# VH-VL binders against q9ybr6: the designs that were tried, part 24

Target 1, 148 residues: q9ybr6
Amino acid sequence: MSGSVLDEEAEKLMDYDYLLEKLYKKVPPKSGTSEYRIPEPQIIRIGSQTVIRNFREIAQALKRDPKLVARYLQKELATAASYEEESGQLILNVKVSRKVVNQFLQLFMKTYVRCPTCGSIDTKLLRQERAYMLKCEACGAEQPVKPI

## First folded at step 4 (VH-VL)

Design u36 (framework fv_patecibart)
Fold by ESMFold2-Fast, scan of step 4:
Structure u36 (fold): chain C 148 residues (1-148), chain A 121 residues (1-121), chain B 107 residues (1-107)
Amino acid sequence: as target 1 above (148 residues)
Amino acid sequence: QVTLKESGPTLVKPTQTLTLTCTFSGFSLSTSGVGVAWIRQPPGKALEWLAHIYWNDDKRYYPALKNRLTITKDTSKNQVVLTMTNMDPVDTATYYCAHRDSEYYYGMDVWGQGTLVTVSS
Amino acid sequence: EIVLTQSPDFQSVTPKEKVTITCRASQSIGSYIHWYQQKPDQYPKLLIKYASQSFSGVPSRFSGSGSGTDFTLTINSLEAEDAATYYCHQSSSRPYTFGQGTKVEIK
């Protein structure tokens, strides 16, 4: 129902999963997805650049190093980015909407923050030779995730 | 001008279900980043967050009370409803609803006046 | 869950004196701490959001500071109208807890 292709595709997939469960198991409708909210990106566009003013706060909410989150966005958006440690802002050398930035931050959270076993955000990323290991502080589960 | 007001019964018997309505004005629950929270305060005690609902219908509940709490919204009526089952005298409290916004880092900037709910036989 | 511990629990203060209230989190919450004032028989009012940002219309004598686990609310010169209970609140993770409150009375 949103205007972006990623939003529309995600909602279609959720609708499909809901219908599949309802038809197959006759179970209650799928409820809301995530229990933890991150701050919405505060975006300023300057020419061809996108500035995320509250980037440090977003990284703090994700409980991850701002440079790690910045690197993730650089790779997903295929652009150069500069994290300013003094101001806590991220400068992306691309025009990108708040909606798109938020979608990639949600994907980051799903992949590198939220425990797939218990849903907790109280997790750590531990560096291993060829992968990151996501370790949950709540349930103790450990699983490899793709390097950023 | 953001305003919120709680309404519902002031007296509830043990084991009954409490239903409270928050009616608001000055904002829309269709606005991205906006939510409404329910907070309670037993007489002489600290504030306790219970639940909130966001513009996108995402819901959060106090984990220890999750099995007793349901929060819903009606965006067209500017209302948020909280239902709490199996009321007990320990649930006697003033119940507040409050505006919650990602623009304020999810702090609650405007609160309703509160409604005292007494649970007694 | 994140436990917020306020100190002191109670303070009786002479008018015009400085009041300092501390809130300590059991784990790091960044800057996701907010301060509320609750006067007797009234609903809470937001004073400070995001550790140090004053909410609009709040007197300049109120200020907040801190990050991570240690946070402070300061009232630079106490006025009679400031007699209230003050609460810290974290929005970092569920459940979104409040401190136990600090009651400030005029001596």
Scores: ipSAE 0.000, ipTM 0.503, lowest interface PAE 16.8, mean pLDDT 82

Design u37 (framework fv_patecibart)
Fold by ESMFold2-Fast, scan of step 4:
Structure u37 (fold): chain C 148 residues (1-148), chain A 121 residues (1-121), chain B 107 residues (1-107)
Amino acid sequence: as target 1 above (148 residues)
Amino acid sequence: QVTLKESGPTLVKPTQTLTLTCTFSGFSLSTSGVGVAWIRQPPGKALEWLAHIYWSGTKRYYPALKNRLTITKDTSKNQVVLTMTNMDPVDTATYYCAHRDTELYYGMDVWGQGTLVTVSS
Amino acid sequence: EIVLTQSPDFQSVTPKEKVTITCRASQSIGSYIHWYQQKPDQYPKLLIKYASQSFSGVPSRFSGSGSGTDFTLTINSLEAEDAATYYCHQSSSLPRTFGQGTKVEIK
């Protein structure tokens, strides 16, 4: 009985990961002359939780506040997340693969970091009223982006 | 180790042009995300940003001084040059160049020692 | 241009006491504020970047907070070596601007 319940949970998690990968493939990352790479997530699993040990370093590479990136992952994965300022780790209350974490971090970079006009990562994200505005310091372009 | 050092004249007469050179090591201005800024500080006063140049060649200037300032880079020599025309005694200040990296969220982390430029007749 | 106003201009503080410096922006700048320490006759050194992130090698007694228009630099327990002028700096909008500075002297 306990075995059949465990099999059902494994199938459910596998289905969710598959659907997320399928959705991501509809919006592939764009490569350019100003290509920039982020550190690979260092994942530790503790029970039902996924811990990203080098999360602060990843957020620094994305040029964004760790709390903002944490909120993005929390929303996209539909799970609770806790950012630990002292250790720089992010704790996600879900079992998620390194591949899926990487895919959402790349999507975050494309949506909230990289300038759609010139491809530069020298951008800032400012909250103005109900919207976020992505401003490029390299080319001067300004673009509204979806709220996190 | 990132280091920057300013060089140029220490005394300039009114109406003359000032040319300052920033020579750096430990990074390349061809590296994506890197830039160099020029900041000045009149004696006993606050810091004033003047200009910066990016790895991409993009240049930004303080608007009120834009017509007097020119910033250029020579990536092969690891140098950034600032030129300021029509110097006036109020331009007397310590001039700094500083390293800027996108990993610092647009802050300037390493500064040169500064060079005092006195403008007097 | 965005004007940054620091408060206070000057304070004299007993060793080991808490120091609080405020920086107010004339317009919202998100978290694009940075704090610098300048000791007499020295060049400025970065302490805090992006409102609240400590720069490498900076003692844990320094912390930053705030977002939008109101920002604070805190020194939890003042040491003799902390006597300096502190500047806030915004990177949200061109031109880049600095506050007028806050001078901290030890009693």
Scores: ipSAE 0.006, ipTM 0.605, lowest interface PAE 9.2, mean pLDDT 84

Design u38 (framework fv_patecibart)
Fold by ESMFold2-Fast, scan of step 4:
Order: C-alpha cells, then sequence, then structure tokens
Structure u38 (fold): chain C 148 residues (1-148), chain A 122 residues (1-122), chain B 107 residues (1-107)
C-alpha cells in the first residue's frame, strides 16, 4: 500500500478534460477481443519534446512493461525516451503528433501483443537471448517476433 | 478493498449440474485488464485452476473440463457465475473465485474468496 | 501441461530458522511463477508474484528467486504464524497449474 497509486487516481479524476471525456462517452460498449482499444494518448508538447501523460495507463492496457513500450517507441522514432515511474509519463525527445503516436502503439499491439492466430490480447512476450517469443495464453500459439 | 464471496449449493448429486456465484466488491468487470478466476481444491489435494473471464468477455477453460464448464459475468450485479455439468464424486472440492489483473504485475490471483465446499454424493 | 514439482513435501522447522522451498517446472516458464500461503482452514493468500516481487503487505522475511525451470521461496526467519502449506503457481501456459504444496510446521 503506497500513496503513489492513489495520488495518480486522484489526479486523473481532477483532470477536467478527462472528466469531460467520461461524461460524453455514451457510445454503447463493444465486446470481443477484436474490439479492444487502448486509451488515447494525452499529449503535452514542451519545445521539441512530446510528453505522453497517461503512458502508464496505455502500457497497462497493452499488458506490457512500460519500459518495453518506451524502448519500442524510442527505436521506431529514432529518438531518446525517458519513462518517469513516479508520474507514469513518457518523455520523447522529438516533435510527434498524437496520430503518429497512436499509429505506433497500434503497430506495437499488432506485433507484440495480439495473437495472430486467435486475436486474443491475453499473451506473454518471453525474452530468449536476443529474440522475443509471443506466446498466447488463449490458444497456445507461439511465434517469434522481432527484437525491440 | 477488493472482496469476493462464493455462494451455491453445498450438496450435489452425481450427474447434476453445479452452479456457483461469485459476488464481488471493490472493482468492476468493466475495467480493462481485470478478470475473475475459478479455482478448486479437493480435500487434502492441490489447487486446480478451472476457468477465468476477463472484463472484455473473453473466457478460458481448463481443457480437460471445457465441455462441462461455462463461465459468465453480470457486470451490473458484480457477479461471475460458474456452471459445471455432470458432477461426479471426484468433483468434491472447495471452490474459490479470485480477482486477477491483466496488468503484468498482477497477473496472478491476488485476492481470493473464502471458498465454498461442494460435496458430491448420492 | 506444465507440471510443477515442489520440494520438500513437508518440513518441520525450529522457530527463527531459515526455510527454503523449491519449485521445479517441467519446461521453462520464464519468471511467470507465483507463491501462495494457505494456513489451516483458510483460503490461499498471494505472497510473491513474478518469481521475486513481494505482494503488498507481505512480511519482508518472505522472498522469491529463480527463473526458467527452478524457483525458490525463502522464509529468512520462521515465525509461528508462518505454519502453513505453500504452493507455487505458473501463469506461463494454459492450463494454469499449481505445485503439490509444501507443508511447513513449527517444531
Amino acid sequence: as target 1 above (148 residues)
Amino acid sequence: QVTLKESGPTLVKPTQTLTLTCTFSGFSLSTSGVGVAWIRQPPGKALEWLAHIYSSGDKRYYPALKNRLTITKDTSKNQVVLTMTNMDPVDTATYYCAHRSGDLYYYGMDVWGQGTLVTVSS
Amino acid sequence: EIVLTQSPDFQSVTPKEKVTITCRASQSIGSYIHWYQQKPDQYPKLLIKYASQSFSGVPSRFSGSGSGTDFTLTINSLEAEDAATYYCHQSSSLPRTFGQGTKVEIK
């Protein structure tokens, strides 16, 4: 029991934009593995830096270590990235739009999270030497994926 | 705080269907990455995982028992229901429901119900 | 399915002594092993997750280690309240499986 998690929840609830989004999100829910969506990145731009404020929540929705997702974005964007464990924010040393961030996160999900055999997101990424193996808990399929 | 409690019949006759309900509080099955699992423990034996359901509605079953098991959820009632058909005396066990997170850090069953003993006999 | 074999089945230990329990997987499971404590007539409680991460509220005398196929749960200084059966559990592959349990009691 740490106060850090509770402080993050309080900050999310006090975010005016977050509250407006919740209030006006009245679309009927979709069900099924193929309908799974990750949270929209909350972007703050500071000079030449892009800060993803809700990065921890995005990584949790992807069911992957935030540092692994950060490394992927760092590599794909050819830039330095810093994950702040206390705030859950990711700082990218590049100007990049929310649309581009979303596209790379969707590609990450397709490549390193979603089972290509059954579409389940209930998968594990196992590191074997310098290779990664994507293993599906749902159907048992295993396949190698490119290293991050 | 997260709490779960199992309910259902304590005595079942061979060939009958068992229906167990898990009623929970402190979390919602509309929250991404959250799920509920069912585990059983025959007297004096090891724990056995039976099934789990995710907030998305995805379901997984122990393969050898899949044709006998059905897991469903009712998010408005904060309940998960497990149904097991064709009960046999070897299915006598304490049945537990447990909370699990889809978050990598909490992929185990972190909070368990108290369990309910189900005896199968004529 | 992945078989988890615990050793020993039973251990009687003097208070304040160190206890080690091992869990061996029939195939590699990375770090996807979790340890549970079950006291007599109680439900299981999570102690260690992902081989080595302590669960919230668990006393510091409990620790876990290992990767691949061989895992260890250690109780650095056994207290009377630690008399229980301990189970390892793997989350690497379906079906999820548990070890047979190790019963620890006080001399």
Scores: ipSAE 0.000, ipTM 0.495, lowest interface PAE 15.5, mean pLDDT 81

Design v01 (framework fv_remtolumab_arm2)
Fold by ESMFold2-Fast, scan of step 4:
Structure v01 (fold): chain C 148 residues (1-148), chain A 120 residues (1-120), chain B 107 residues (1-107)
Amino acid sequence: as target 1 above (148 residues)
Amino acid sequence: EVQLVQSGAEVKKPGSSVKVSCKASGGTFSSYAIGWVRQAPGQGLEWMGGIIPIFGTADYAQKFQGRVTITADESTTTAYMELSGLTSDDTAVYYCARRDSEYYYGMDVWGQGTTVTVSS
Amino acid sequence: EIVLTQSPDFQSVTPKEKVTITCRASQSIGSYLHWYQQKPDQPPKLLIKYASQSFSGVPSRFSGSGSGTDFTLTINGLEAEDAGTYYCHQSSSLPRTFGPGTKVDIK
């Protein structure tokens, strides 16, 4: 639509990337030393688009629907996203780094997958009332989480 | 509590298209996936695709890519499956089914089925 | 795509006997396997979800077990109303796929 508006959004994304990097330096990511780690995103960049080739594999490892994870990334990155069923890849209509993608996937896992009580990833995400409920199959804990 | 009610039987000629509806009542519609599964006479179950209405984008099995369109209308709580380029191989009962509230779980609520017969 | 195979294809059983149906996946699917019962001219009915969790209202004689590639549905004490075709279904990867079905008849 407008070159000026697109340039402004790109600068916002770059600033956000920087802030998120600073946040992770203060609060070390759980990945790397955790019992469980998600697959590394396989990124292909085409112009202003970011393509996550192995997106279905990542969603499967998170034990969540690819559409739910795609919606989360779309919302957090404030961009349009298209999940391609045939190839299992996700197309994001913004230029974003592998580091930023990985950080949001780690935040998704922490918020919507991993039990904060026992650390288990054997959990369910149920919709109840006005909130998503994260239910742990290992320890039985239930807690509300922010809607996606 | 949740029910899925499908449109009635269709008899179609080869080369035509059919559009089957699936109306949901009771419970949540927008955030639960609606899938479409068909069954040819005397055969097993075959997944065609599905949609989560809130996302607005459907997923399809590769076999049906380019011939099937799955849509949802949140205002009428109705999902649709349109199949084009019909041949006698498309003669089947077509079911809509709702995925359980947790993603990656099974299909817990099923429509009654819509018989589509393709005959020359 | 993930291929599911079931055994046996057909089983004829006297009432109150134990029925065991197996489902094998061509690759690991974790616990994302579900079991359905289908009676003639009816839609499938969910029995067991996530390998071993009984769906609400399903009789306690039905149970599921397994993980990875090998899964089992057990009917402990078959009743007359249990005659039908049983399908396994995986939701680990798209496209979703079903096993070919196991037909259970009463002698």
Scores: ipSAE 0.000, ipTM 0.488, lowest interface PAE 14.5, mean pLDDT 81

Design v02 (framework fv_remtolumab_arm2)
Fold by ESMFold2-Fast, scan of step 4:
Structure v02 (fold): chain C 148 residues (1-148), chain A 120 residues (1-120), chain B 107 residues (1-107)
Amino acid sequence: as target 1 above (148 residues)
Amino acid sequence: EVQLVQSGAEVKKPGSSVKVSCKASGGTFSSYTIGWVRQAPGQGLEWMGGIYPSSGTADYAQKFQGRVTITADESTTTAYMELSGLTSDDTAVYYCARRDSEWYYGMDVWGQGTTVTVSS
Amino acid sequence: EIVLTQSPDFQSVTPKEKVTITCRASQSIGSYLHWYQQKPDQPPKLLIKYASQSFSGVPSRFSGSGSGTDFTLTINGLEAEDAGTYYCHQSSSRPLTFGPGTKVDIK
């Protein structure tokens, strides 16, 4: 037998056309849908690396730990990532467009920041035994979300 | 291009209430937060509160708790700020401003202001 | 509540000179600081967002810097149209707060 379906999925994650298709399947088009806006990523290309120069600012706008956001991008892009404390920039060991970065950051905000009950971004992400708990400071709703 | 247009000047007696409107045009009303900021004559800017129109969730500065009510009507794309128990200290220009909660959290679009004068 | 302080309160400058306005926060606010310009009888206008990013259409002579508790707005080569009051504003936590303002006049 060749590889499992899981092995095939892992191989396809190295194809950027496949990553884009995966992103659109996660966030299907919806009429009248409001999408989260985050500060524009300032992208610098260095060979095969993508550097987000204003990453600390983006994480601060999301009100989340930069290392948490970096871990999310690392997993979604199936690549290694390095957050530099001194400069506040994120180095991704992959060639990726600003559009794709923006779309994953929007998915992060929708999943780990925005309250699904009231739409408020004034939320906290609390570590629990089996999951993260998204707690809304505006309406008090609590929602379990998958750990990063 | 989002534009915010506010209701006209008001003259009120002490103890009364005032309700100021802020109509948004252009852009998606539900994609941002509307804040209210006032400015007394010759003074600085003071944040009163804000609302996320799509949820109706409002947040108020402690100083105005119990006196201010901020609401939004998505069908008319209009936000409102109602201030009760008016005193002469409430004489000010009242501004509504958009805070884009989805991408940027500065107040990038402002209404023209509504002058409220409280006098006996 | 986070208190913002600005210095100087007032500055009168000759056209083309450099103007520096400082904003200090009572506790760390990261880069959640924004700068506004207000002219008499007009609403405020956003100049700089997130400490250092120019808002669309803002002249390049305006720049912002800083993080944490100390922030600076610089006008490099003041023009006559730049006379007005400048306010810093934090969006890090509720309640949102503004600095007391710095008035800039042209000699």
Scores: ipSAE 0.005, ipTM 0.480, lowest interface PAE 15.9, mean pLDDT 80

Design v03 (framework fv_nezutatug)
Fold by ESMFold2-Fast, scan of step 4:
Structure v03 (fold): chain C 148 residues (1-148), chain A 120 residues (1-120), chain B 107 residues (1-107)
Amino acid sequence: as target 1 above (148 residues)
Amino acid sequence: QVQLQESGPGLVKPSQTLSLTCTVSGYSISSGYYWHWIRQHPGKGLEWIGSIYHSGSTDYNPSLKSLVTISADTSKNQFSLKLSSVTAADTAVYYCARRDSEYYYGMDVWGQGTTVTVSS
Amino acid sequence: DIQMTQSPSSVSASVGDRVTITCKASQGISSYVAWYQQKPGKAPEPLIYYASSLQSGVPSRFSGSGSGTDFTLTISSLQPEDFATYYCQQSNSLPRTFGQGTKLEIK
């Protein structure tokens, strides 16, 4: 009996076409990030939830805190997420396919991991007072990126 | 090389505005670093007050929201703190500090601190 | 606000001892932790940034470790000049928050 804007948002998030349209706006199909090496998400579906079993491994490959990557996915999918520190699993409160999850992880890597100057993934993400700064350990380039 | 020095009145009356200035020497405020105010109550730990970027963009501790103003004067190479409607709870040592991108959000240079007592 | 909980609140140790101070964040903060040393009557001095990176000019007996929520500062062999209060600080989210401090007294 909840007629809130959040209920309508949740309905749209379970729509595969809606998620693909949102993803397409950020990562056009023909210009994908196939050059990146992210472990394939191991997906389990439990009711309306999507569980990424190997989430810790994926975050380690990205060289980023699992909670930061979880927050990014939570924001992009407009859903609640919980990271289980002991098991290394991420629980998303939305039905989403491995393909869609992988595309958002590729976009995260492109935006918050890969150096746009030299292409290296050996980078650090530094949180400034109101911004994030991406610093490349390979070439020394620094650039601001939008907050997560 | 880079040095920060706090200055301002050591005694402020309740309900008045506390005004402190941090003078930076050996490096320019407009070089793109964040500049911070931190305080320490007698016998207590450290409390972050807020920060300013040379463009004038500020961040404040929400617990002090509406009471704090931080400003920068790049021509004098100074930044300042104003804390309005002070009470005895604002009695503390006030520090200014610099954060730069190299040190990953740590405060790498600190002033020596200035003691402020709020008393009638 | 992210709460930083330090333990112990105080510790007494002898010169040459290995000392460990722990800091726990109320939520994940990646590696965005710094450690500071404060001697009586003086401003804090930076020791460690980004959880494990040693600040320039700091003796190698100081080291930091941890990620996520649990962080540790270690002094491998205590010296008399290490008498001080130690603070952890998170920089992952605003407002920046400090632990309550650990007072180290050399016996």
Scores: ipSAE 0.000, ipTM 0.486, lowest interface PAE 15.9, mean pLDDT 81

Design v04 (framework fv_nezutatug)
Fold by ESMFold2-Fast, scan of step 4:
Structure v04 (fold): chain C 148 residues (1-148), chain A 120 residues (1-120), chain B 107 residues (1-107)
Amino acid sequence: as target 1 above (148 residues)
Amino acid sequence: QVQLQESGPGLVKPSQTLSLTCTVSGYSISSGYYWHWIRQHPGKGLEWIGSIYHSGSTDYNPSLKSLVTISADTSKNQFSLKLSSVTAADTAVYYCARRDSEWYYGMDVWGQGTTVTVSS
Amino acid sequence: DIQMTQSPSSVSASVGDRVTITCKASQGISSYVHWYQQKPGKAPEPLIYYASSLQSGVPSRFSGSGSGTDFTLTISSLQPEDFATYYCQQSNSLPRTFGQGTKLEIK
């Protein structure tokens, strides 16, 4: 209605993508990180199913087995998921938005990929009898994480 | 308001090391996600040189082969570029820029640029 | 390295025209494309980030679209201050790479 700085701030808050960026910007940056990101999920909807077409690419960027990432999404979304090895696609038996998929992939990266000590993504996830062990190849830190 | 300003010698001789500094004002380097160096050759497009996270972690353009070093001094709120063994091909306008968050992947604030000529 | 190719390399247009600039990546880069405007003698300024998000303070006549390998920057109604060179940039993988630029000249 009237031109003011408050009006500009309100407009920024109404931009959901800007709000999401602003929210994540408040998470403290981690030392020792490279300029790294995961590819944006390429989503198509088929009836009640959500297909992530570039799922293999995303898993490769995370340096994790696609089936492991698929199992994580299956559990977090409380749905059935099937990974197609030939096409590299993930089929989720639920309607879910790209933003929600991105949110869970970022949580996966934070929990199962990024070293909490140095922020490096150069890590290995090793299966042990009762837990997974996240081992950082950059700083040598080891941390148990919840099994997927 | 956040501002970036490049500084360094405008003339460098072939085979010497080019040293440039970017001074950040109105914003803490440790609050930014990544800090970048970009250059533009006369009449040509933009070339990404490299970036640094405030902790000292760096990424470099492989085409520059170990000729590049980027460093940060959080106490002075500055980050710097060193390019060794320069040639006439390194004549360019050099810019510094900010990526301000984990989720923002573009470069939202740029310095005005500083012209570097490599000549005997 | 991912190559970014812009078309056209140069275009002349009149005030009020709709102008479209395209950017093609040599491999899939999802939505990790950003657009910058550079006026003569000045530093690049951000216009669009993440393929379609308008940078704060940028006029609404600018818009971006696309995903994967093909991206478009559109100016819906060209203004005199839009004379500039426009660059796309990918941030999907390192090194970050830019298109060669599109020079927009006002007739």
Scores: ipSAE 0.000, ipTM 0.522, lowest interface PAE 13.4, mean pLDDT 82

Design v05 (framework fv_satralizumab)
Fold by ESMFold2-Fast, scan of step 4:
Structure v05 (fold): chain C 148 residues (1-148), chain A 120 residues (1-120), chain B 107 residues (1-107)
Amino acid sequence: as target 1 above (148 residues)
Amino acid sequence: QVQLQESGPGLVKPSETLSLTCAVSGYSISSGYSWSWVRQPPGEGLEWIGFIYYSGSTNYNPSLQGRVTISRDNSKNTLYLQMNSLRAEDTAVYYCARRDSEYYYGMDVWGEGTLVTVSS
Amino acid sequence: DIQMTQSPSSLSASVGDSVTITCQASQSISNYLNWYQQKPGKAPELLIYYASNLETGVPSRFSGSGSGTDFTFTISSLEAEDAATYYCQQSSSLPRTFGQGTKVEIE
């Protein structure tokens, strides 16, 4: 019942097919270095809200659907988040510093993007059964990771 | 435009080592993508052999039982395939191919292929 | 290894006909399925990637659909130049595996 609805949401976020082609064209070719870095968050504070202006660019660099990255930040910060597809901005309903946002994005990259075996960011995040699997396209390693 | 061109010996004897070359033009093999080898026995389907990633990491089809090594020479922009302990069933057209996308993982650029016949 | 099974192994059709071939994976591969066309004496050419996306430069008469384990490839109006063998390929896991191929012949 509710499990099948949650499964459908997870599949949509992990399959990325409604957005991924647009993201791909804007991502630069990856270097051979394991020290690949994401763009620094461009933060604007509006009242009690934090706006990440370059969120689409950050998600593209992470090679993940912006909605999946937004869901991760929403859960880690225990706040509501809204991703604006037209502008590419993320609005967080909390006051949070650039340093804290960057720390969570780095943790996201370490947990859900970077291969723990070879360090490559050329990976897929897939749902298998009730587990998240991180599959590396550089070395072939497959690892279960914590659900978002 | 990116192009791949295979070359090889054509005929090899059983138990010998096969050495194939794939010359790449129009893109630096150390700058991105994954570079694969695929073979096709005459009249049969396609079998993935393995790849070398632009970082130098390699992965091979376990069905080939450790007989394969894929390597590269970045200064020559060239890929290599070595396969030892050749048998008649290794007779095939051998292709090199580029993996297209960091996201979709299709092979978008292929060489023309080189026929390798294994016979005494 | 993920096994890919195509159906049919071969078919014959006339110019202007609609042609459909199917591909089944032995386990779920989400949308990580590609379709290739191979003409006699030539290398395979990528037509469709990620189950349903048309590769740049490929005619719009080619299309793909499906997800999970069941996939379909369609040529909506067959042309003489479409005589070829078509292969599906999963890109969900290593090793990469291909279907056995479907030979499309013109009557």
Scores: ipSAE 0.289, ipTM 0.710, lowest interface PAE 3.5, mean pLDDT 86

Design v06 (framework fv_satralizumab)
Fold by ESMFold2-Fast, scan of step 4:
Structure v06 (fold): chain C 148 residues (1-148), chain A 120 residues (1-120), chain B 107 residues (1-107)
Amino acid sequence: as target 1 above (148 residues)
Amino acid sequence: QVQLQESGPGLVKPSETLSLTCAVSGYSISSGYSWSWVRQPPGEGLEWIGFIYYSGSTNYNPSLQGRVTISRDNSKNTLYLQMNSLRAEDTAVYYCARRDSEFYYGMDVWGEGTLVTVSS
Amino acid sequence: DIQMTQSPSSLSASVGDSVTITCQASQSISNYLHWYQQKPGKAPELLIYYASNLETGVPSRFSGSGSGTDFTFTISSLEAEDAATYYCQQSSSLPRTFGQGTKVEIE
């Protein structure tokens, strides 16, 4: 009927399916839960934008630079992102749910924070030449991971 | 507020074992962070000795391998350092300190230090 | 081991002067560098963490910058109470290592 209404609904479905497909390829639905909990994202939607109000707190819980976590979300969501230094919030130029944001943050924690050898979150992510190295402070294991 | 207080024998003879205590108040040592020992010979710089993590795992400076044990007593909220085979070069002020992941593994709280003299 | 080379070993300056200390790592440590102040007879105190972040309660005249291998620590307007030895420390790798210290004396 109305071309504009049907077009908007189709684009919403395509974006949602695209993000879920990416997420499910990396995080099976039956993945075990982390015993360490990051703060729940506090989401505000403004038009087509998603604002994560407590982003600095989330990055601190992950023990990672907020700009690094922001870059990861920007890349995974294929959208522009702006981290506001003063307010500590992240602005994403995409409409995403708290569930999807939380799932990508959990994937970030699994890939770039949690030691695959001992499960500790007491780790560092260091840039070594053209690669990132994940170093565990608890067990001493070192693992190369894909650059963000 | 979190406070750390070291105590020790003051004087130790060469070849003996050093035992130091660090009493922690204001925070439970089993709840988080890692807890470190650092020493400073008179008039010299700082040397890291080792950490004990909140999980109980330890890591030591390789330069001191085989001589150092760091332990804790959660019920007393206390950290311990033992160092065997003491020599004159081990004369130093010994500090315990908290390492905080919020400070990207910087040491944000320090004890006042205790002087250990290895003599004769 | 990562070696931390601190420069200068000592300096003398007047109240109101701006002083800069440098610290160089033998390999990249990203931003995992911290600066401590130690006054005579006292324990070290954390001033700057993660290369550039000011610790709570520390005066704003203290600042840090740098990444990778080259780092600087600046006191923008020296005060008499700033007479101390300053140490850099890397937390990128085990074992943890410190610079040799810079003694700041007030003329």
Scores: ipSAE 0.007, ipTM 0.613, lowest interface PAE 8.6, mean pLDDT 84

